VH-VL binders against Protein AF-9 homolog (yaf9). Designs and how they scored, part 3

Target 1, 217 residues: Protein AF-9 homolog (yaf9), of Schizosaccharomyces pombe (q10319)
Amino acid sequence: MAPNTRVSKCQISRPILVGNDAKPLTKEEKEKAPTDHTHTWRIFVEGVDGEDISKWVRKVVFKLHDTYNNPTRTIESPPFEVIETGWGEFDIMVRIFFAPEAHEKALTFYHHLKLHPYGPRMEEMKASGGLVESVQYEEIVFNEPFEYTYKLLSQNPIGDGHGLAVESEPDHPFSQQLEQDEADKLDFAIQEVKKTIEMYKQQVQSLQGQKSSTPVE

## First folded at step 3 (VH-VL; framework fv_retifanlimab)

Design a27 (from q3 with heavy chain Y33W)
Fold by ESMFold2-Fast, scan of step 3:
Structure a27 (fold): chain C 217 residues (1-217), chain A 123 residues (1-123), chain B 111 residues (1-111)
Amino acid sequence: as target 1 above (217 residues)
Amino acid sequence: QVQLVQSGAEVKKPGASVKVSCKASGYTFTSYWMNWVRQAPGQGLEWIGVINPSGGSTWLDQKFKDRVTITVDKSTSTAYMELSSLRSEDTAVYYCARSGYVQKSGPDYFDYWGQGTLVTVSS
Amino acid sequence: EIVLTQSPATLSLSPGERATLSCRASQSVDYSGYSYMNWFQQKPGQPPKLLIHDASNRATGVPSRFSGSGSGTDFTLTISSLEPEDFAVYFCQQYSNWPYTFGGGTKVEIK
């Protein structure tokens, strides 16, 4: 019964991660996949720093390459992800729908699926046994959000105080304060990606250590 | 001023292919989605597909996926739609139409349209 | 796919009269308080022109006599007082689901 109205002259942002991970198929996985497939991959939409985004994201639609059966994949509950096998790199359209209480239009992104080690982190990916991670940080900006979204995000800051509201200026939607907040959030998201890569490296190294173990007695 | 200018009318025989062009001007070509829509004479509109001009990735209505190829030439700000294995029922006016920002919005509403290209398929 | 049904197929009216056009979707095109429904005007020999986006928002330069309303599965385009240039075919279009679909159109013609 509590009223839900828009918070005037208010702008609040929240970073999310849109990305994929991938790895070469194991011998066993190859026997169960189509013969031309070389990798298993996962496309996802996730919060930073372990945030449960299902409180403000209700569904994510992934539109895969048209060669896939049922290329439009609608995920209505977390985790917001799709796991598939394939051989090629292509763009995936990602459409994010917010909780009904937010009264916000869906946002659409596109992500280029990466299967092979690449870029400045190529050596780290190779060291991870071919586990590739390609993650985009995206700032979702709510202009004059409904009270529900404002309270949810303002009362639950991410990390060291990210997710705070700032006053919006209709003629200048990116104020100096908002630009600074966005830069801080970007740095935070980059750190989370680095932590995730390091975690994957540790997992691969642990598995490779076990596999290479040679009991002598 | 935003403009989308399409190539001229085509007459093709059944089984042939046709390639229609759409040249964009007055905006940053790679920042907006480009759609293709057709209209058979005296009939309604039918969405064919969309391209992200930045990366060249396409998403088509499933009924066209085996016959349609959409491409772009970023250097000339031109989008192309090629339809193969033409049938008489493919006779239609083909339109290109711009929609939304690629970065944050999907192809949400078609704000600018080309003038249309009539493709006639007859034996 | 979502099927859009427009009615009536033809509406014969005189200048100055009110036109009311209907568009019904086979399933809801609403999400999170928004209706993903657009309206277009098309004159003979011309491409469609965007009139209304998101059910009720007039596109830039569209006269105030055009208004859109509705939600869920039932949508209406209203022209409060027809001008001579308003006699055209009108199409609704949804972008809630892939593939995007259009209605069959309503022709508004001079009586």
Scores: ipSAE 0.583, ipTM 0.790, lowest interface PAE 2.1, mean pLDDT 84

Design a28 (from q3 with heavy chain S31D)
Fold by ESMFold2-Fast, scan of step 3:
Structure a28 (fold): chain C 217 residues (1-217), chain A 123 residues (1-123), chain B 111 residues (1-111)
Amino acid sequence: as target 1 above (217 residues)
Amino acid sequence: QVQLVQSGAEVKKPGASVKVSCKASGYTFTDYYMNWVRQAPGQGLEWIGVINPSGGSTWLDQKFKDRVTITVDKSTSTAYMELSSLRSEDTAVYYCARSGYVQKSGPDYFDYWGQGTLVTVSS
Amino acid sequence: EIVLTQSPATLSLSPGERATLSCRASQSVDYSGYSYMNWFQQKPGQPPKLLIHDASNRATGVPSRFSGSGSGTDFTLTISSLEPEDFAVYFCQQYSNWPYTFGGGTKVEIK
């Protein structure tokens, strides 16, 4: 037996964000893109609270629509994202592979790519000139993790103790408390995504301001 | 409990199209990916493609991308595979097969298969 | 795409004998201590049935005489003592990469 063994009756979890951003192509971008493409979009897997997930995620495979060249995109280094142009909304399969030392199976998710304003924030997205975000909150649960994963994740708790180890219940792996903790963390994740969008807007505005400014020297 | 029931055998002329159905029951149709796999007489299995029943997105083997369309009807929990421009080498048994997609740890392999639909292409 | 090569194409054996079936992948199907290789059994006129998943784990209801082994690119399915119902075609299949691929199959037939 190796020293790295599973931690009995232990469950530890980590939240991640799986989602996309999108914006309409500029005049310059449209001249370089296929004539029917309307948007630039980004699909990503990111940590919450600024967590560097590359410490426990080794690679992410994004399976795009089969009309794209090389539709299977394997990203082995952060940031775990793909940037493309397109015209249609479609599902992207997202497969997350953990660090080999974790001895954990890969997890597969799907994300519906959103290019057009939608949902409760539709008016805000329209007001931004079509900046869209669509983010899924996912709770990755490690049941009886190897000591490597347990030590790594327990050394870096997220928020007010969310994502810390919890003793597994044989008859009831999900509790009312866990559901409430997930809801609270989802609210926090939504706020983080809003900050990211605002930061992106500010970056766009900053670049446009710099373009118009007169060089000092 | 879980069952995938496919449409009956088809005989087609070269150049025609065929549409095979696969009706799922015993589980939530939109929670699992649906694959299509074919097998020529006496030959091995060849993966054609997969569909996400929730969104309708498909991923096909490049060999089939110009001739295959996979669709679903969520209201009847039925998946369809349409193959156009049929050739004699398309004569095969076509299977639908369920594979998992998970929002947390779990399997991602072909756990249930339809009974198969024989498609014969001859003059 | 990952190409899977199965050998031999045919095994002619009698009930009670040991069957050893090989599957070789053109590149590794391993990641993080797991081998993304499955085995299926197919009888005439029937669809394939999942037998072994992740190289060595028996699917529910599969008899203990079936075992899988191997890692990386070389995999083996072993039937320790053939029963009459075991005469069938066996296929390996990888799900490490898209597109998913199958081996050509090994037919285990009665001698």
Scores: ipSAE 0.031, ipTM 0.591, lowest interface PAE 7.3, mean pLDDT 81

Design a29 (from q3 with heavy chain S31R)
Fold by ESMFold2-Fast, scan of step 3:
Order: structure tokens, then C-alpha cells, then sequence
Structure a29 (fold): chain C 217 residues (1-217), chain A 123 residues (1-123), chain B 111 residues (1-111)
């Protein structure tokens, strides 16, 4: 009966990871894949530090290159990911939808699929047998969220206080102190993302080791 | 205050390439997506693609992939659209248009447009 | 892709009259209580200008005589009393699905 209204002068945020990982196809995988495919890859939207984002994300739509069958992939249950094989790098549109009760618009990101070792971590990727990771830290900001979203996110806190509700003043005059606080929060979140990526790498390497059963010296 | 200023008209022969610029001012260039839209004389609007100026990530309509490249120069707050292998049907006014705030749920609408750049493809 | 059909193609009216423009989508553009439909005005030799966003919200500086309504697949732009400067072409545009698409336009011309 009570109306679902916006929480005035309130801002709450949630960090997410949007990205892909990839690796060269094994000999066994090549036999199942199209002859021109060279890699298996995964595009995903994940929470930081193991957060179950399905509590506030209803679905994620991934728009792949049009050469794929059913290039628009709608994922309505976790994990919010698509696993495919391919040979080329291309841009993937990622659209995140929130529960209808939140009365929030969808959020759109564009991610460039990386299949080959690159950048400052190129040597690390080569050392991992060609395992590539390209992950972006993104902060989803809900300004004056509806009570539904406010309660939901407040009941499911994460980490070091990143993503907690704070009072906001739209069009407030510039504040250097506020800017410093926001920069510090972002830096801490980036460090948390790096830790999550490292844990993921360990899991992937462990699984690869189990499958290979390669003897060591 | 927000303004998008595009480069001047171009006349090209079939098979050539054209590069149109769009210089942004009055807002933080990296916080909003930049789109490209064209309009053939007397016809409707056709969306070409979008770029995230922060990371350089792009998405192009399938009709234009393989022929269009969208890039940005953050130091000059300028977006570029390069169209190659020009044909007569590419004759159109090309617009840049700003859309939604990056990293935030909310509106995704073309709130500011450049003045347009006429590209004529003829012999 | 979502096809947007605007009708009529042309409206011939006099200043002071009401203009009603229709835009129909081939499938729903609604999600979570929002309608992902925008309206633009274009005058000869000028770029399109945003009039209405999200079906019913007037853009900054747009006169109150302009209003948008509708949901799902059926949308309407209304100009309650035409001023001389309102004679222009009007386009609807959806951003619910990729690729973003525009309607063919409705030309409002002086009778």
C-alpha cells in the first residue's frame, strides 16, 4: 500500500567488474570448434569480492559480433557471462538491467574483447600460456534511488564500505575535500579489483593444471 | 555552454576516404558517449555508432563495420569518424551527438548535436 | 531492429491549431516503468534538437506547448497551439534495442 518513493538527497554506489578472459584452444577443444577458431573466451559482469550481484541485477544482455548465431545473448541468472570460441577481437555491448521494482534505467557499457597478450601485463599473460584478462572496474551510481533499491543495497553491504549510501547534493558548488574522498574510494576499489583478478587467475591456473596432468621436473 | 563544432564540408570521389571531426566544449569530454548519425538529403536519420571517450571503446552498426573507424583525442576533446571506400549513397550530412553519462544508470538520449558536415561523393 | 513508423508523413496546419504526431514501434520499447522513446525537431539547414526524452519529459528550454505521451509501442507528440517557429520536421527515436533507430519523420507545414 505504501508508495515506493525516491530517497531524497541520497547516493548509493556499487562496484562491478566488466571484462573478458581468454585462452588458446586446447587440442581437444579445437576438434569441437569451427576450424577457423583459435581461442575460447568469456565475457562477464561480476561483483567485487564475491558479491552476488543477482540480488540487484535482473539480467545482462551481451551483444556479440553479428557473425555469431544469436548474437544478442540475454542472461537472466548468474553467472552473468557468455562463453564462446572465436578468432578475432571485436567490441561487445553490455547492458545491465535492474529489477523492475527499482524503477532504474539500464546501464550500457562497451568492452573490447581481448584474445592476445597485451599491455603492461603482456609478459605475465605469455607466462600463463596465453591466458588473457581485460577487466574494467566500473562504479554504478544510484542517485536518489527508490526505497526498494536503497533497502536492498543497504541490507547487502560489501567490503570496506564501498557502495554505502551517502548524502548527495546535485549541483552543489565544487569541493576539493569531496573530490579527494572520491579519489581515495576509487583507489581502494581498484586495489580490491586487482585482488579479485589475482584470485581468479589462481583458480583458472589450478583448473588448467588439473586437466593437463603434465609431469614436472 | 555545451557545444559540438564539426569540420567543414568535403567533396570526395568514389573509393576515397573522409575523416570528419567533432570538437567538444563546455563539459567533461570523457564522461559522455559520443555518437555519429548521418542524414541523406531529404531523408531520415541513420545511426552509425558510438564511442566511449574514456577508454576508446566503440560499437558500430553492422552496415558500417569494415568501413568506419571512430576515434578520440582526449587532449583536444575531439572525436573523429573516418569512412572509407566511399560510394554515391554515402552522400549525406554527418552529425556528432552526445549521449548518456558513462558509469551511471539513467537517460541515454542525444541531448547535443554538432552543426553537421556535408560529405558529397561524386565524380 | 526495431522499426519506427511515423504518421502522418505531412500535416498541413495553421498557426494556433493543435498538432498530433504519431510514432509506432514494431515491438515494445518499455522496461522497468520507462519508455525508451525520444522526440526531435529539425528545421531546414539545422541539426536535430531534442524536444522530449523518455516519452514524456521535456528537454531543457522546450516550451510547455510541446508534450509527449504513450507507452509500449504507441507514442504521441502533441503541440497544443502551433507557433510560426514550430513548422518543422519531427522525428521519434528509440534506444530500447540495438541498433538505435529513428522514425521517417513527420513534416508540419503551413496551410
Amino acid sequence: as target 1 above (217 residues)
Amino acid sequence: QVQLVQSGAEVKKPGASVKVSCKASGYTFTRYYMNWVRQAPGQGLEWIGVINPSGGSTWLDQKFKDRVTITVDKSTSTAYMELSSLRSEDTAVYYCARSGYVQKSGPDYFDYWGQGTLVTVSS
Amino acid sequence: EIVLTQSPATLSLSPGERATLSCRASQSVDYSGYSYMNWFQQKPGQPPKLLIHDASNRATGVPSRFSGSGSGTDFTLTISSLEPEDFAVYFCQQYSNWPYTFGGGTKVEIK
Scores: ipSAE 0.093, ipTM 0.632, lowest interface PAE 6.2, mean pLDDT 82

Design a3 (from q3 with light chain N97D)
Fold by ESMFold2-Fast, scan of step 3:
Structure a3 (fold): chain C 217 residues (1-217), chain A 123 residues (1-123), chain B 111 residues (1-111)
Amino acid sequence: as target 1 above (217 residues)
Amino acid sequence: QVQLVQSGAEVKKPGASVKVSCKASGYTFTSYYMNWVRQAPGQGLEWIGVINPSGGSTWLDQKFKDRVTITVDKSTSTAYMELSSLRSEDTAVYYCARSGYVQKSGPDYFDYWGQGTLVTVSS
Amino acid sequence: EIVLTQSPATLSLSPGERATLSCRASQSVDYSGYSYMNWFQQKPGQPPKLLIHDASNRATGVPSRFSGSGSGTDFTLTISSLEPEDFAVYFCQQYSDWPYTFGGGTKVEIK
């Protein structure tokens, strides 16, 4: 007999943000950076809505382009991020290791580093002086998690449906209730992405600075 | 039925370059990482690096980073490994090997291998 | 890098005998209850073939006489009763850290 410490017929999920921001180097920054570098950038793994993910994530390994010194960057404490300078766009491998008590296998993603304005917000990014952000919403799914993970994630769920257990339905793998549950999760994800975009818009406005009224005669 | 078919044996002189190919079939080429591993005659295996076929990004063992280039041709589902500035110590059988799913790591082990390409470097 | 040491280098056995192969890592290859250790079989002129993944899980089509065990730094591959086709070289391989590394191999040869 094996010890039964997993929560059977249970699936629980947690959203995270994986992404980068970037901006052109200032004149002062170019003086300190390698001659061919054009941008400063940050790659990160962080919780949605400011969640402290260090309670269930132990470390994140970022594997950068081989031209960087020590391209394998292991971050064992929050914030789970790497800040660098560069000129090129490339893929960064991101491997997330969970708390030992979770008894979960590490997950590997890749993120394409964006340095240049792109997509639907390209004109806005150009207008900001080249401030770029590229953030992907990832759902981390734990199937039959150990009690530790189940209790940790279920006690403070993020939004409607996230962090809440979903019972397995082998007799009814497709149903209208499951459809509604998935639609609700998608709606929440859309709302969180919109919130993140709005936050970035506010950051752009803040970085552009406030100009006091200057009376001119 | 996954198959990886590599190019034929090569004989090169020191200082030359060699380019080995690996043609994949039986699965979606861009969905899985492709690795390169070598084995000197009668010796153990040495991992060279990996490529994400979707974007073409590579990650190499540091000892090879200045001499190895891994590329893909998505239209032909073929991966390539080019090794430059060849030395006699580079004499080995070079293998391609498939590993995990690129978007979310599934099996992170080498589940399918090519038949190998013998590269001989001698004067 | 993680160094893998396999022992013995050579096992000389007869068909029907039990083979026990060892692989020792220079540091733990475990994380969160998983052991990131695989075993491969290689015959002359052929590529390696996956036998065991994640220390103890048999790959598809691998006979039940093959089993893997161990955790942390010490791992074992066992062949309960050798068949003629089992005389080959066996390699362990870790993927817990980059670069991925292999052991030096254990040759199982007929006595």
Scores: ipSAE 0.648, ipTM 0.821, lowest interface PAE 1.6, mean pLDDT 84

Design a30 (from q3 with heavy chain Y33H)
Fold by ESMFold2-Fast, scan of step 3:
Structure a30 (fold): chain C 217 residues (1-217), chain A 123 residues (1-123), chain B 111 residues (1-111)
Amino acid sequence: as target 1 above (217 residues)
Amino acid sequence: QVQLVQSGAEVKKPGASVKVSCKASGYTFTSYHMNWVRQAPGQGLEWIGVINPSGGSTWLDQKFKDRVTITVDKSTSTAYMELSSLRSEDTAVYYCARSGYVQKSGPDYFDYWGQGTLVTVSS
Amino acid sequence: EIVLTQSPATLSLSPGERATLSCRASQSVDYSGYSYMNWFQQKPGQPPKLLIHDASNRATGVPSRFSGSGSGTDFTLTISSLEPEDFAVYFCQQYSNWPYTFGGGTKVEIK
């Protein structure tokens, strides 16, 4: 039993990934999907480097386009994701609710669903048969967190020290070290995105292997 | 500084459609969600839906999804709500109202409202 | 959808008196110590004006005589001493669940 009081003048952060992946429907999937749907897609909230965020996230609510049945999807256990089919790109509201012990207000993020190859990785996406990924690296910052959150996150640091508590101070001089820290965070986020794409490519390869063993019509 | 200015009153016949505009100024139009809310004469407020002006994505109350279209014109910082197949019970003042940030989590309450547009549906 | 019930429908009071307005939700609008409940004031011919957000926080420029309280399903808006300009209709509104819903309103009128 620990007292559940706020830790004054303290700030602790935790990175998460908010994003989607998508691919063109297979012939089998097209038969099961509504007319005019062209892609299967997944919207998700995930921890960086495989972190189990369910330890500090209680539920995630995804608000889809109103053309979907039950467009408000409440996911109360991991994985915090929704898998659907569609043809259009649109914004998804993503609301993250923290463990009740944290006594923190929910955070709302907005993600633009990407179905088609785009951006600097467009050629890579095209080469994969239209496999698309659009991922946002987000830092969740807890200002003066309750002792519960402080202990949970500070005892389980992520990456290069993400999640370590920092005293909240207004002065922040720019330096070469700060510039390098920002570059390192960006590089880390890029590597996480690359890992997710690689996993998805492996899933496609696994399905391709299965189809070669069992005829697909 | 922040202002939402709506189009003028409309009188429509049953079965017609109406398109109400809401011109925003004093802030970055694409940074905040825009909502539509109506109020029948002397009675309660009813949320219709919301649009993200950046991408044009909408979320509607299910009872309106087959009759309402919400759109934006980013070049003029104007939001529109079109309601089709009008019935006498659609007679109401229609309001636009700004809410939370589209790119970052922030306050998600209706902080600024337009002056309202009276839509009267009668023969 | 979450249904909000406001009571009484009408309060007839004199200037200087305390007004207490109730809003009850059909299910909890709370999560993790926060209540997703707002209050609005509406005067004839005007749009609603935000008074209280998140159950108990006064909006910018709102006089200190207005206060909000409550949690879960039971919420109260209190006006400690009515001024002439406070005679208006007051609505509660939840944003805990989609669709967002409003209460039926409480009209505060002069006795």
Scores: ipSAE 0.075, ipTM 0.623, lowest interface PAE 6.8, mean pLDDT 82

Design a31 (from q3 with heavy chain Y33F)
Fold by ESMFold2-Fast, scan of step 3:
Structure a31 (fold): chain C 217 residues (1-217), chain A 123 residues (1-123), chain B 111 residues (1-111)
Amino acid sequence: as target 1 above (217 residues)
Amino acid sequence: QVQLVQSGAEVKKPGASVKVSCKASGYTFTSYFMNWVRQAPGQGLEWIGVINPSGGSTWLDQKFKDRVTITVDKSTSTAYMELSSLRSEDTAVYYCARSGYVQKSGPDYFDYWGQGTLVTVSS
Amino acid sequence: EIVLTQSPATLSLSPGERATLSCRASQSVDYSGYSYMNWFQQKPGQPPKLLIHDASNRATGVPSRFSGSGSGTDFTLTISSLEPEDFAVYFCQQYSNWPYTFGGGTKVEIK
């Protein structure tokens, strides 16, 4: 309810990860999945550095391919993810809704679901038995946020000042120094994303090892 | 300046298919969704579906999923809507309309529209 | 799907008069203090033109005589003093849920 005042001429941002992981179905998983499905996959919205984004994200709506039953999936509690099986790659619309106290409009993103090894890390993905990761680094920008959002995010900055308020200057011309400052922040964020992905890979590999050790009837 | 220019009027017989084009200019074609909306003579507007030009993925109103195909040609910045198994009830003006998907922030409503393409289905 | 009902179907008014157009949704289109409701103007032979977005915000270049109000399920478009170019059909549209839906329209015509 309170506070209901916007922070004038203020901009604050927060990085998130929008992405998917996927792997080929095991023989046991194929027995439970539709005959034509080849992979299990997960689409997600996650914080960087293990941040609990449920503090400022209320729900995430994922709009899957129309061939899925109930293709609009509303996730109102963390983890903000959907796990499914399939055979094809397609785009997933991702709509992020913020805490009502923030008085912010929902943001819509899209993510292209990747099931097959690709890109510069293709050989690593093949070596993992086909484990695929496709993660987008997105920066959510709050322009003139309410004090609620400003206070919450500014008290919990990520890395080198992500989430710290900056005065909004739409007519400011780019300068070499400004470009270098932005590049440095982006480089830091990219490195943090890579760390998060590596941690996730280790966790997934651990879980896959445990699953392989426990046969299912 | 953003412009959406559609193909000319079509007259089709029942059971035929029609393919309407929408050529975009003045913005990065793959950075915005493209919607299709129709309007029967003297009636209201009906949303058909949307395409993400970057990947070609579509999301359709369930009413149209079995008869409509939306595609894009990125090299010409053109979106297409093909409607098959035409009936007299499909007689309408068909519009393309741009909407933002928020990469960071921005409008996610229909901000620019094509001029419309009249499709007439008659014997 | 969310059904939008516009009333009246036709308003017959003279230039200088106030026009009040209603749009009712079958369920709330609100979230977090925002109403996901837009208004469009359409003249014969032309595509719809965005007038109001998010219930109450005028689109760029739209005259101040146009205003939008309302929340939840009940929305109003007001034209404070009709000009000759304002005689047109007006549609409301929600984008809170898929599929997106439009109202049936209100025709504002000369008396």
Scores: ipSAE 0.465, ipTM 0.723, lowest interface PAE 2.6, mean pLDDT 83

Design a32 (from q3 with heavy chain S57R)
Fold by ESMFold2-Fast, scan of step 3:
Structure a32 (fold): chain C 217 residues (1-217), chain A 123 residues (1-123), chain B 111 residues (1-111)
Amino acid sequence: as target 1 above (217 residues)
Amino acid sequence: QVQLVQSGAEVKKPGASVKVSCKASGYTFTSYYMNWVRQAPGQGLEWIGVINPSGGRTWLDQKFKDRVTITVDKSTSTAYMELSSLRSEDTAVYYCARSGYVQKSGPDYFDYWGQGTLVTVSS
Amino acid sequence: EIVLTQSPATLSLSPGERATLSCRASQSVDYSGYSYMNWFQQKPGQPPKLLIHDASNRATGVPSRFSGSGSGTDFTLTISSLEPEDFAVYFCQQYSNWPYTFGGGTKVEIK
């Protein structure tokens, strides 16, 4: 095989979602959780537009609040997520490690765990039985990547070519293309968030249907 | 040259609040994260929180989440940290520190620091 | 957590002499060809100043007399010829694992 060398004057990027979802504990879940816990929540790192990020992400480390047993959680295979129960909102440190062949440094993100309805979508979250989604859209940019990363990402574009390689030091006299890229990224992020909320809505509706079809006394 | 210039020393009573500023110059303010870190006399460094100046989104250590607000004014390239409900254990030198490039894979280390703001909480 | 042990605790030298400072980690701080070890200089009444990042890369504006080396668990900061302004406390710091930790420091003082 050919030597792995850096591709000069090149940038390649990949969008990811870093975030959490949460819902109030059901009666059954409360029986198995500590008595002071009120919610179940999930912290995650996911690809946008259905990308399997395990192709270029080797592991994700989540640092939880020190009150949790084993607060440093290392996830080395997809899905890159941690599911827990709790009562409080706190900040989670999220570190993303790339394949060793990439010779890239890890990235650290800080995410504030949201358990309660908030923001412009508060009414939607309340209507969904207290289901909460807090997701941040992040763009991972590889500057002058090694050929391993360049080939891997360039040969596996996502969606309609979103996140493809661009030349470093591009001459962008207009912000129109950057504005469009940002709009496209936001649209992808919104769609992924909506899918997550819809899955929770379906779960709630399924549980309500099961209860109504199974009379108890 | 990159410079971070902080506001002057503060003396506060328990229960009061303090707001420390950090004015950045010499780089594109919105391209790097801005952190707040404190150092009590004889103690190690303690991370408080970080802000992405581009969007204003913040992340705080759980210890400070109910008492700290971090904000930015992009027009003046200034970050602020406000700490409320002050206690004697909050006596420390508070630093702002730049880290990471917000749109680029890279290290999460503190490459430039403000000069520090001594906050003394005394009864 | 990763414990960082610096040695010696105090190094008494004269201007012009070579200083060699050691930092040993309780476990490897390496990943993917990178060593997640930094060195800071701190003078009384001043903030920590980044000197070396990722084991061997000088920070912007740091004189060439400062160099870092090592990998895995054993790291060295070298000052080839001490200038008067180099008498300070030096800390190593890892950011491989949470919590981020600092060494106890090596004080380089004038003989």
Scores: ipSAE 0.070, ipTM 0.518, lowest interface PAE 6.0, mean pLDDT 80

Design a33 (from q3 with heavy chain S57K)
Fold by ESMFold2-Fast, scan of step 3:
Structure a33 (fold): chain C 217 residues (1-217), chain A 123 residues (1-123), chain B 111 residues (1-111)
Amino acid sequence: as target 1 above (217 residues)
Amino acid sequence: QVQLVQSGAEVKKPGASVKVSCKASGYTFTSYYMNWVRQAPGQGLEWIGVINPSGGKTWLDQKFKDRVTITVDKSTSTAYMELSSLRSEDTAVYYCARSGYVQKSGPDYFDYWGQGTLVTVSS
Amino acid sequence: EIVLTQSPATLSLSPGERATLSCRASQSVDYSGYSYMNWFQQKPGQPPKLLIHDASNRATGVPSRFSGSGSGTDFTLTISSLEPEDFAVYFCQQYSNWPYTFGGGTKVEIK
């Protein structure tokens, strides 16, 4: 086996989306769910712009509320998500594990499950019949990554400012813009989710046979 | 350089609420998670929960979910832990403790702690 | 939840002696070559102080007489030669799984 060593003075990053969506149960869904459940929801970890993060993410562990059967859900292949039904909002631990060859620490995110309309988009959510989206844009930064990770991510770039190696500052290897960046990340995440939903709607419409090349008369 | 300074001791009656503060200095407050841990007299340490000061997202141990609220005031770099419906069993020293970097992979350990706030619940 | 069992509960020793403290986890705290186990020192009336992180790495300013070892479920904190200021309670803590849990502590006291 070839030696695997850290790439000194190097920093490489990858954006991800961590969040949940939710909607009220339909009449049919209520018949199949526990009597007290009111919503179906999904917690997920996804790449930006459809990136296949399974190339560098080995597994994602979601720790649900202890009232759920098997509350620790380990997802080892994409999509990295859990779909459930429930009635209450609670905190979910999301832990991302990288390929063992990366020799990187797992990352932990805390996500508050949102089932009810909230925040600046509350009126939009109410207008959609209660469709809730709570998505955060996060950037995973690898400082002095092992050669395995450096080569893998460098060979699969996703943009000029994302996923490209940058020399780290000796005095401030972890420096970043903070409060304003959080607002920017939230806005970006909302836009990315909206794009994904719109693309999905267009694909569904296309599959329903609404193609312009076959006019209906 | 990094310092966490907590509010003074509190004496409360059963059924009351208490709000403990933790003022951070010497680092960028929104870059690190802030945890709350308590210790009953002569007992071990018990983790209560954590907050991301940037977005205000919290994760609490299930036993505290219905009684604990953790918040932050970014303008003063201060974290707060409020515990309601106090019982005599809640008598403890409450600590704030900083952990890992919010935006980066890396170590996630309690590297700096506040001096502790004694909360006494007595009838 | 991962349960951490520390032993012995009390260790009575004299200055200059070697202290060996054990921490056993109910399940493995390892992943990808890392052990998600930390050690803290606590003196009466003071907050816990981080001593060792990730099983074997000394925290900044911690004397070389302190060392951590182990992997999986079995971890050890060693103090090679006790100094007067080392008589304290020591706690292990895992952050491999939620909720984060602490051991019951080992009190190192003067004989």
Scores: ipSAE 0.015, ipTM 0.578, lowest interface PAE 7.7, mean pLDDT 81

